# Designs tried in a protein design chat: VHH binders against q9fdx1. Part 32

Target 1, 300 residues: q9fdx1
Amino acid sequence: MEEDGSDWGGLAPEILINIISRLTIQELWTGPMFVQKSWLTVCRDPYLWSIFDLEPWFDSYPESTHLWSPEFEQKVDLMLRSVVDWSEGGLTKIRVRHCSDHALSYAADRCPNLQVLAIRSSPNVTDASMTKIAFRCRSLKELDISYCHEISHDTLVMIGRNCPNLRILKRNLMDWSSRHIGSVPTEYLDACPQDGDTEADAIGKHMINLEHLEIQFSRLSVKGLASICEGCPKLEYLDLFGCVHLSSRDITSNVSRLKWLKEVKKPDVYVPRSGDVAQTERYGHWRLYDERFDIQAMRI
Below, E stands for the ipSAE of ESMFold2; O stands for the ipSAE of OpenDDE; V2 stands for 0.75 times the mean of E and O plus 0.25 times the DockQ between their complexes.

## First folded at step 20 (VHH)

Design P2 (framework vhh_6fv0_2; at its last look DockQ between E and O 0.69; V2 from the best seeds 0.00; counts 0 for: pae E 5.5 > 2, SAP .669 > .668)
Fold by OpenDDE, look of step 20:
Structure P2 (fold): chain B 300 residues (1-300), chain A 125 residues (1-125)
Amino acid sequence: as target 1 above (300 residues)
Amino acid sequence: QVQLQESGGGLVQPGGSLRLSCAASGFDFDYYYMYWVRQAPEKGLEWVSTISWSGGDTYYADSVKGRFTVSRDNAKNTLYLQMNSLKPEDAAQYYCARESWEEFWQGTPFGLDVRGQGTQVTVSS
């Protein structure tokens, strides 16, 4: 590291905060935090940490097996915990991937004003930490727990009971974008929850104010769908992509009950050719799909 | 000059204990996450433990969890690794290393910026 001799040590803290506030999270963690004590202090100012969002980075970064390593998870956890500390309770939005109960429990205890929690693709987040979130983060408005296979319907019940302001729930079970990459561990894919109707019942029973629901690749039946449609009358957006146990008739008959529904995404699953059959078998018998959907009509 | 110097290695019997130390100099020690890594003969570098800036958060490889304890004294610029219940498979050259967050943003599991010369741990059969 060539000591670029510019003695930034003389900058007023207010000026430094202004400069630092314009930096991305990546820029902060690769430079200013490590320059000198005064800079570190400024970088840890609670003002800078009301929102912690790593989604832009994850969206720009290609899927890799390394992201699913325990070591990477630990780093995400460490970062999240640090941000929680620096926020001094002022953290309102968390969007991360590949975190664990370690970090999420820590956040639950210290972020009472949390409104947005997105923890996509976190295989080691369980009901234990999510229960804490439910009880301690009652201001939650948006929850994305997609591809979190250790979270069960019990968490959905707890969230529904304790978070009355919840408007958005994303509970997708398969990351379609990662299917062709083969970078996701097979063990993780195999751990995909199969209790679609139970989860649907939990949502319908406890999340009356829900406006946006995504449950891609759920194995819910028409009974589960009915429960959601009856219990969530304020739904405006419903994503049923990949729900292979639902027929078009099932969907039409039930969603008609939703007076405010603006958009419904229907199961439009491309039947992968023979080589990808093994992965699709994990999510249901394609034979059932063939009986309910004219697969030929869905071949775009 | 940024420098890390490991010490405390030696020969121990199975079930024995060692305490490793790492002296840091030439940088603000408390600004960095620190790592212990090890390399056994004919094996690659293996992650052992990580500790946060203040020492509040610690992580361990599954192979050493419950047996090893990482700690740090920022006033002394020193990193420690208490190793208990040592096994033959723990025999390796042990290194302390400074975190590089640059590698994180490149999607690698852990990044090591500066590493010491290491200290040898031998566990007798």
Scores: ipSAE 0.495, ipTM 0.749, lowest interface PAE 1.1, mean pLDDT 85
Fold by ESMFold2, look of step 20:
Structure P2 (fold): chain B 300 residues (1-300), chain A 125 residues (1-125)
Amino acid sequence: as target 1 above (300 residues)
Amino acid sequence: QVQLQESGGGLVQPGGSLRLSCAASGFDFDYYYMYWVRQAPEKGLEWVSTISWSGGDTYYADSVKGRFTVSRDNAKNTLYLQMNSLKPEDAAQYYCARESWEEFWQGTPFGLDVRGQGTQVTVSS
């Protein structure tokens, strides 16, 4: 068995803090916290824990079924809970995936200055913890609840009413045509929310200061889009990729009033001649979209 | 040399109790989250319980919550599992294990790098 590593012993405290401050979360949790007791104390310094961001690891890691296991979720929850404790109320940004209501409820109770919350692909986060976030984390500026299929429009209402500084909302849903993404459990795909107009209405009614909205693969209709455009006059960025029920005309007519709009991504729909039964059964509900969709053309 | 040794298993009646112990040596025990896992004959490993470095936070599988209590004594480098209200389905080989964040980042479901040889728990009338 290898004992102590030469890089970890005997370093002056100012050198230790410099080294630790440059480490990724993965590197920190792999080595320094378990090599020497003086490192453990420095690694728990509250100043180091204003941001907890696991997205770089998730972005580089190949998808696999083990990420969807209860064991993996528990590990993410334990890590987040530890950082919440070490931050001593100073945590302002959380970016994770596959956490649960338990960890978020814990964070909501202890992190009143939270400004960014991103919890992509967290199947066991519900309106319960998100309501606590809305009520207790009123400084929230950015929320990403993409692929959190147990969160409903009630969260959007609560966040909009209680978090007046919210400027960025990401609520992307899974691409319905990607059922063959091998690592994503089928029961999770089947749980995808289907009432996009209800969520769009919540956004339009309660998020007047929103500047950036992503709702990829939402099933909203032109009614939902109208609600968003009427209710979110400060919108600068709107991502409608995969919103199959919107036409180019629907988009152009509704976004024309958005004075600050700088970019809109079109709802891109593939209409193949293949024998896909789901596509052939959608008689009268198909909308053809223009691939040359352009933001300048939509504004003028 | 890193070692974990489980003890305290045995035969117990349904509804009975046992207390398992895990003696740790060769590493700084109080730096690690510790796990209890179990394996019934012809089945895979099943997670039972996890305990934080200090013992202040404990976690349980749904199948044992309310009946089992994990604890640790860092001065004695010892992990414990108090098992109450035992059921026939709790019969298994029980292992203590050390958490490994290196294994976690490489994608193992439990993220464990060391476990003991186990102790057998049998539940019958």
Scores: ipSAE 0.069, ipTM 0.526, lowest interface PAE 5.5, mean pLDDT 79
ESMFold2 (binder alone), look of step 20: mean pLDDT 81; pTM 0.815

Design P3 (framework vhh_6fv0_2; at its last look DockQ between E and O 0.61; V2 from the best seeds 0.00; counts 0 for: pae E 4.5 > 2)
Fold by OpenDDE, look of step 20:
Structure P3 (fold): chain B 300 residues (1-300), chain A 125 residues (1-125)
Amino acid sequence: as target 1 above (300 residues)
Amino acid sequence: QVQLQESGGGLVQPGGSLRLSCAASGFDFDYYFMYWVRQAPEKGLEWVSTIYDSGGDTYYADSVKGRFTVSRDNAKNTLYLQMNSLKPEDAAQYYCARESWEEFWQGTPFGLDVRGQGTQVTVSS
């Protein structure tokens, strides 16, 4: 720490809080927190930590294998836990990636007013911590558990039963847009849940107030879709991208029941080039599309 | 001046135990995440353990999990590593290090800005 010669020690705490409140999360964690004890105290003021959002950073940062390392996960966990402590129960929004049960369990116990939880691409988040979230964070309005392969339909049931204010659910199973071949561990991809209908049933049965649903690359069948459409009458947005077991007819016939539906994203099939054959095998055989869809018309 | 000084290394037999210490000075020790890392001959730096608070948040590499225990005494500005059931593959120069969050924002798995001179651990065959 090069002692920047400026003696900031004389600033009133109120002024310092004002200054600190204007900094980004990155700036806070790389500068003021480490200047002196008084500054650290201000940086840890609960006022600053009602929202913890790392999505802007993740969006700006290219996908890398390093993000999927246990060491990186550890750092995310530590950061999240620290923020939870500093928030003194006032944390209402968490948007992170690559966290684990260690951090989420900790948050569940201490953030009763949580309204938004987004934990995309968290391979080591399981039903163990998510059930805690369901029981303890009953004010939840938005949940993004996309690409979390250790979360099962049981969590969806628990969330549905305990979080009546849930309006947005994102449960995408594959990030097809991340053409970053090789950045995601194969073991993680192989662990992708395949029980689409069971999850669909859970959603339809327990999430009656859902307005926004994303279930990209789900293997749900027409039966699963029917369950969702019947059970979630308030749906305004439905994303079925990559759902290989649904035909156009299946979609049209079922979504017509949704009176408030504004937008439905239908399966657009990107036939991956030969190098991505492993992914196509995992999420369904592309030949299924040949039977149900005009592949030529769906090629983007 | 920010400084870390490791001690406690030595020669032990397989199955033996050692306790490493790291004395910190020149910074507010209690506000930093601390690391143990090691480097064996002709190998790169390997992460061993991380600790944040007084023992509540501890992490371990799979290779040492269940055998090593990291702890800290903030009043003494000291980091510890209890190493039990030592194996020949544990032989290395052991370093304590301070977390640098700057590397986190660069996507680095673990960032260290200050590291001691290290202490040698030798496990006899």
Scores: ipSAE 0.499, ipTM 0.730, lowest interface PAE 1.0, mean pLDDT 85
Fold by ESMFold2, look of step 20:
Structure P3 (fold): chain B 300 residues (1-300), chain A 125 residues (1-125)
Amino acid sequence: as target 1 above (300 residues)
Amino acid sequence: QVQLQESGGGLVQPGGSLRLSCAASGFDFDYYFMYWVRQAPEKGLEWVSTIYDSGGDTYYADSVKGRFTVSRDNAKNTLYLQMNSLKPEDAAQYYCARESWEEFWQGTPFGLDVRGQGTQVTVSS
């Protein structure tokens, strides 16, 4: 880049792998992998690739329309497939955003030891790749499919039936009341799942060992909540922020069955009168926030 | 000094074929994923295809899948694009690019290192 990479060319492989193991994925992918073929071989060592986690970068990166492009998705997919290959079956944790069925199907076939899968905001991941994950990655302990609007309740059924060790599920949805925020494509917002009770029923029927559940902005009713509380007796954490169809009474009445419960995040949003939900919410909340500041999408 | 030089463009009738070439120098070509992108007048850059460093894995935009074939010859440091069944919508300036993970992490579009003058493809009769 700025410097001749041959400065590292004389290092013993054991010294080089110790240096490389201390780098972030971003640092690794911008330097050592491109110095020379011997360094590339060390950067591909399976001991380096039990975890592939891009969330720290995504958490620090401002939202951009580029993130929703096919080209960005392609880069994430290529990176994930490369790490899958280099791990030689040892990959246990994947945390990315904006990947697709192509990369996940590839990972499902090759990563039987997968324990954590987080694929937030992946509009081209569907039940097709998730069915392969459920069948082939049966050691899964944590799943985050937040903002994956092409995944249906069928995935929840398949995961619940095939992944008995699942303890953490995150299925957060985007704030349904904010149609004009940031760089999120309009068609993606319009596709947001509206079948909260069907998903809640799948969770309650098939995920008996669940300890941590996040379903922010789900449209579930008290019927769906009852299904979860009856079917998931081991819950210790329940995040219902933005679940506008649940009252405090609905929650307290149903969580009494959850003897291990340590924390509940209750809905904290204004619920307008019937007939003006989307329009009133848009105008009311727009007037409370200055659009020149980057404010997170969750709204009261 | 990194150089990419595109060639092989020209005028072709609809349904015709062209083969584009990209000569690379100044870097270790076989360490990089390579890309074809195109730009029509008054439009932004559009991704066309990707090829892995070994040449074994290829990807295509939906608009060209089944009609275009990307390949590379690492011994000659050359990238190719075989374009068949050309349509008027394929008319554009075509560029090759190498991957740029630095630009990717800084959030620029495509994350690609486009350095050549490109080669013009015109489809009309």
Scores: ipSAE 0.116, ipTM 0.495, lowest interface PAE 4.5, mean pLDDT 80
ESMFold2 (binder alone), look of step 20: mean pLDDT 80; pTM 0.809

Design P4 (framework vhh_6fv0_2; at its last look DockQ between E and O 0.41; V2 from the best seeds 0.00; counts 0 for: pae E 5.1 > 2, grease 25.1 > 24.2)
Fold by ESMFold2, look of step 20:
Structure P4 (fold): chain B 300 residues (1-300), chain A 125 residues (1-125)
Amino acid sequence: as target 1 above (300 residues)
Amino acid sequence: QVQLQESGGGLVQPGGSLRLSCAASGFDFDYYYMYWVRQAPEKGLEWVSTIYDSGGDTYYADSVKGRFTVSRDNAKNTLYLQMNSLKPEDAAQYYCARESWEEFWKGTPFGLDVRGQGTQVTVSS
């Protein structure tokens, strides 16, 4: 079936654009693009594609090993490339998961006005595409590279040096001390970056305008935290959940210099019981709970 | 019923050329992006090329860029892949696919509508 463009049911093109602009990305890709050519043309209008945000779908989607497959990654890459083309350089915000260097390199070359990039859980994004983002997308204000374990501190250096207006950085890591079953590949967990102080140093040295930082499960020490607090005086929010190598004193003494700080998330872990004999024999409980190198331990 | 029929595969020497065809029926071909994918022995599906519904915009995997050319004839409901400078690593079963985003939103391994038997490309040394 075709609909005559001059006779398409009485809807003016500007009214049709207004209606279509209210649809989610999922609704656009499963309906209007495939019903008739006049609607397809409107669905690809560059004005509609300043923002490409799949996070609402990802937030609602059940956990699945399939999300980590090459086939799923290729489909995300194809969708992102299509939107990059339709936007004609107008993309300002990208929020996806499970994309790769291929799609990001393509976007970096074509989206100079990018302000927000969120690419959570993208195991095949490396410093190669992120370096291009840093050099080509200098308007970047928000970056989320959480769970991108093939990205190193080099990306943080390059982003900090080339994107001076970066205000929000999310670099959360997975809990490297535990294993997940059924959803996340073991080799991906094993690739988790382990040198938190090197990443913290890159942030502190190069991201002076940072206002919001999330580094959950980073292995940074008090030296790394000091570097961040000294180098990022504008911080208003700091998420240190799972940073088990930091004591409460380390955190309090270093964040006191941050005059704009409004919120700090601190480590909070559950301490498993050792057994009845250990509880009745000695003061060993407080020594076990106060060992700063055991992330399953919590001071009771 | 949507049908896709691949043809044009065969045995070729390294550096040779082949032209694959995909005959489409059962849907409005000119509404859809079309894709070429391939599957080498004991490997998963690999994306090769994309062509927009108008035929003007084309995209290629890095491994084939500069050697392969995708095209379409919307009047004949036919998709083509011109394969030049073939290498042993190009040997695979080649499939055309219609875009299908319903399976993507369900999170299944099928992101493209692959329905044909494919056509075998063999590159012998």
Scores: ipSAE 0.084, ipTM 0.485, lowest interface PAE 5.1, mean pLDDT 79
Fold by OpenDDE, look of step 20:
Structure P4 (fold): chain B 300 residues (1-300), chain A 125 residues (1-125)
Amino acid sequence: as target 1 above (300 residues)
Amino acid sequence: QVQLQESGGGLVQPGGSLRLSCAASGFDFDYYYMYWVRQAPEKGLEWVSTIYDSGGDTYYADSVKGRFTVSRDNAKNTLYLQMNSLKPEDAAQYYCARESWEEFWKGTPFGLDVRGQGTQVTVSS
């Protein structure tokens, strides 16, 4: 750090907090924390750590195999644990990727006011830590457990039973985006859950207040969809993208029961069976998809 | 100047023990996550252990878990690695390193910005 001659050491803590509060997480952890001990203390002020959101960084950071390494996972876990400590129980939103049961269990025990939990692409988050989340974080309103393949329908049941304020659930199972080509371990992709109807039943039976549901690439059948539509009457948004076992007729007949439905995303993707990397063609209109392609012939 | 200096390496028989030390200088040692990493011949850098504080925030690679213990003395600015039940596979140059968030955000593996010269551990009958 070039000693820029400006004696920043004389700033009142209140002023410093104000300045620091305007910084991104990245900026905060690369600069101010290392200026002097007094600054570090200010940077750890609980006021600064009511929200922990790494999504902007992940969105800007190129996808790589490194992100799926145990070393990176450990780093995310350490970071999350630190933030949990600094928040002194005031943490209300967590948006991370690639965390494990170790950090999530730690958070569950210490963040009773958690309202938002997004842990996308966390291969080593299991029912063990998520059960703790369900029991300890009962104020949960938003849950994103997309691409978490070690989470089962049991977690969904526990979340439904213990988190009555849940409004948003994202349970997307596969990301076929080109950005993940060559970066996601094959073993993880192969571990994708296949019990779509069981999960659908859990959602329909236990999440009555759900307004937003994403279950992309679920293998649920018309029975599962029926369970959701019957059990979640407040649904406003339903994302069924990539649900290849649902026909247009199945969707139309069941979603008509949802009086508040504003938007439904239909399975308008064709995934060829050829090659190691599934290339998807997205169609703008569901009817065109239904008429042109045999859904049962899809790889997904 | 930020410096890390490892010591305590040597030749040991399988099943033997070694204690490595790392002397830190030129920075506030107690504010940093510290790492042990190792590199065997013709192999890449391997993570061994991480420690933040003496109170329990310690992490280990599966390959060394239950055999190695990381610790630190902040008053002495020293990092330690107690290695028990050493195996031939543990033979490597061992390095202590400091974690940097700057390096983390850049995507640098392990997020390490400073590393010592290393100390050689040889395990042979």
Scores: ipSAE 0.022, ipTM 0.421, lowest interface PAE 4.5, mean pLDDT 82
ESMFold2 (binder alone), look of step 20: mean pLDDT 80; pTM 0.801

Design P5 (framework vhh_7nfr_2; at its last fold request DockQ between E and O 0.62; V2 from the best seeds 0.00; counts 0 for: pae E 3.7 > 2)
Fold by ESMFold2, fold request of step 25:
Structure P5 (fold): chain B 300 residues (1-300), chain A 125 residues (1-125)
Amino acid sequence: as target 1 above (300 residues)
Amino acid sequence: QVQLQESGGGLVQPGGSLRLSCAASGFDFDYYYMYWVRQAPGEGREWVSTISDSGGDTYYADSVKGRFTIARDNVKNTLYLLMDSLKSDDTAVYYCARESWEEFWKGTPFGLDVWGQGTQVTVSS
């Protein structure tokens, strides 16, 4: 290692790694990497890169339209690819938002020990990269694909078949009635998946070890809920908030068989499911939800 | 002064080739990822390509992948874009730009802090 160019160039690498390991990802990427070449080498040491977690930054950052831009997505993709390279196969946890198939496919090829994958709000992640994740990252135990509207039930089938250790699944959908939708692109809201029962069936048939399930605002019916409760006997936590086609009675009767269940979050509103109309109008649930909400508000 | 200066643009027929250059001065060029971004008439700016600080890793937009090659020379402090199989859709002003994670964390578009003045590429019969 060269010791030219600064006071910090004289530190033992082990001491510098200890100092750098205490930094957040934001701090690391804005300071130490640009001090001098010896620091850059230490910042890229695989020891530092078993976990890549941007959720603390996303949680603190106000939602804005620029997060949905192609240039933001590209920056997240580039950062993820860099960390994948630096980890030299050692990444076990990835938590990002707004990445794409490009970065995720790259990670799938190089991170066989991945245990946690969270890719909330990634509109350009599809079944293509998720297929690679399922086949190549077989140690996966936590998956969050919330608000990834180009991922289908095929991913759920493939993950369930190929990742037997999966214990946590988050597949939340957007609530179009909230004030938070002002920052989210209309095209993204309009693409919201509608076939909750097919996804629920995939979960129930293939994810027997699941302990924690979140499917907020899914349009599943009692049939889908029954499939989940029959197929996932180890569930401890079930979040059904916003699942407007489930009545309280539907939920109570089905969750009673879950021996380990500690918490169920129920929807606040019940909208009886219309048959083919509710199943076939991909974007029509916003209209049906809006109309029934208005009617119920007037009756109450 | 931190400066970026593009050159190599011009008029080319479809299927032709161009090489763009970007001369960097006033900063440690080999510390930074470098970008090419383009802007077609009447459109917003579009990311084209990125190259890592060492030049070891390259990234391309889908629209140019397989046709464009990004490269850098850290001895000459120069960034390059080799453009092959040019199409009329490639007509744009091409900018080189320097990565800024400070701008990224502030949430500004592109996350780039130093821009060249641009070089015009026109693909037309």
Scores: ipSAE 0.254, ipTM 0.620, lowest interface PAE 3.7, mean pLDDT 82
Fold by OpenDDE, fold request of step 25:
Structure P5 (fold): chain B 300 residues (1-300), chain A 125 residues (1-125)
Amino acid sequence: as target 1 above (300 residues)
Amino acid sequence: QVQLQESGGGLVQPGGSLRLSCAASGFDFDYYYMYWVRQAPGEGREWVSTISDSGGDTYYADSVKGRFTIARDNVKNTLYLLMDSLKSDDTAVYYCARESWEEFWKGTPFGLDVWGQGTQVTVSS
């Protein structure tokens, strides 16, 4: 570490904050915080921590089993908790992955002005912390809980009832495709007990102001779709990619009710006729389908 | 030279207790979160516990929660792991390590940059 002798010790705190505000999260956590105690104090200024966004890093980082490890989760939790502390209640956006109830509950209790919460791929976020979010973070406008298998439809109801300003909901499920195979623990992939129609009903009944909805790979039926289309008249964007139980006709007939709809993403997989789809209740049987059904052959 | 050195390992019966120590030298010990990591024979490394720089916050893996206690003495530059109610599954080499966010951002497992040599803990009847 060449001690670049630039005596930064004489900079006014305001100037230093300005400089530091231009740094990435990675740079903040590896550089100025460790220079001296005075710098650490400046780095912890609440002004710097109104937004906590790790998505750029996750997007640049390759998917790996390591991300799903307890140690990684613990580190994310540590970071989030620190940021929550430093923000002194001023945190408005959280975008992370692989956090747990431990950190999210902590945030819920201390971030009343939270407007954006994205916690994709957080297997240990449950209804316990999300219920807290619903009650404590009523200013929520955007919620991404994609690939969070321990969040139930009950939580969706709570969010809908308590967060009237919610405009964006992302509740994507993991695809059965080979893309997640190898990076995501198999046990987690198999543990997707979500009832698509029940969740759809929750959304339609309680989230009337939704403008953007993503429910990729949901197992909702035409009944669920109808509930959403009837209950969410302001929808502008609807992502139904991978929803294999919906026919093109089902989608067309129901989305026609949405006057503001600008874009709909449709499933690209042929829904096997009811007779061939062994109601295998367990997500695990889809692996058998992948082996038996050349997904490529079913691409419409 | 930055160095960590573990001690206190040994043979213990199931249900027994051990106290591990880790002596730190060559760096400002009180500025770093410290970790215990263990590796059982034929297995990968497993996170055990983390303690904050001041010692005010402690974290544990589910497998050791309620049985192990992490502590530190910043005056003595020493990290401790109190292990109670030891089980056969606790048999492993135990390592102390220093937190590194630089390593974290690089995607290095555990995000740690300094490791001790480890101390063997064997739980057997």
Scores: ipSAE 0.835, ipTM 0.935, lowest interface PAE 0.6, mean pLDDT 88
ESMFold2, look of step 20: ipSAE 0.232; ipTM 0.609
ESMFold2 (binder alone), look of step 20: mean pLDDT 86; pTM 0.869
OpenDDE, look of step 20: ipSAE 0.428; ipTM 0.728
ESMFold2, fold request of step 25: ipSAE 0.245, 0.197; ipTM 0.599, 0.585
ESMFold2 (binder alone), fold request of step 25: mean pLDDT 84, 84, 84; pTM 0.853, 0.855, 0.844
OpenDDE, fold request of step 25: ipSAE 0.828, 0.815; ipTM 0.933, 0.930

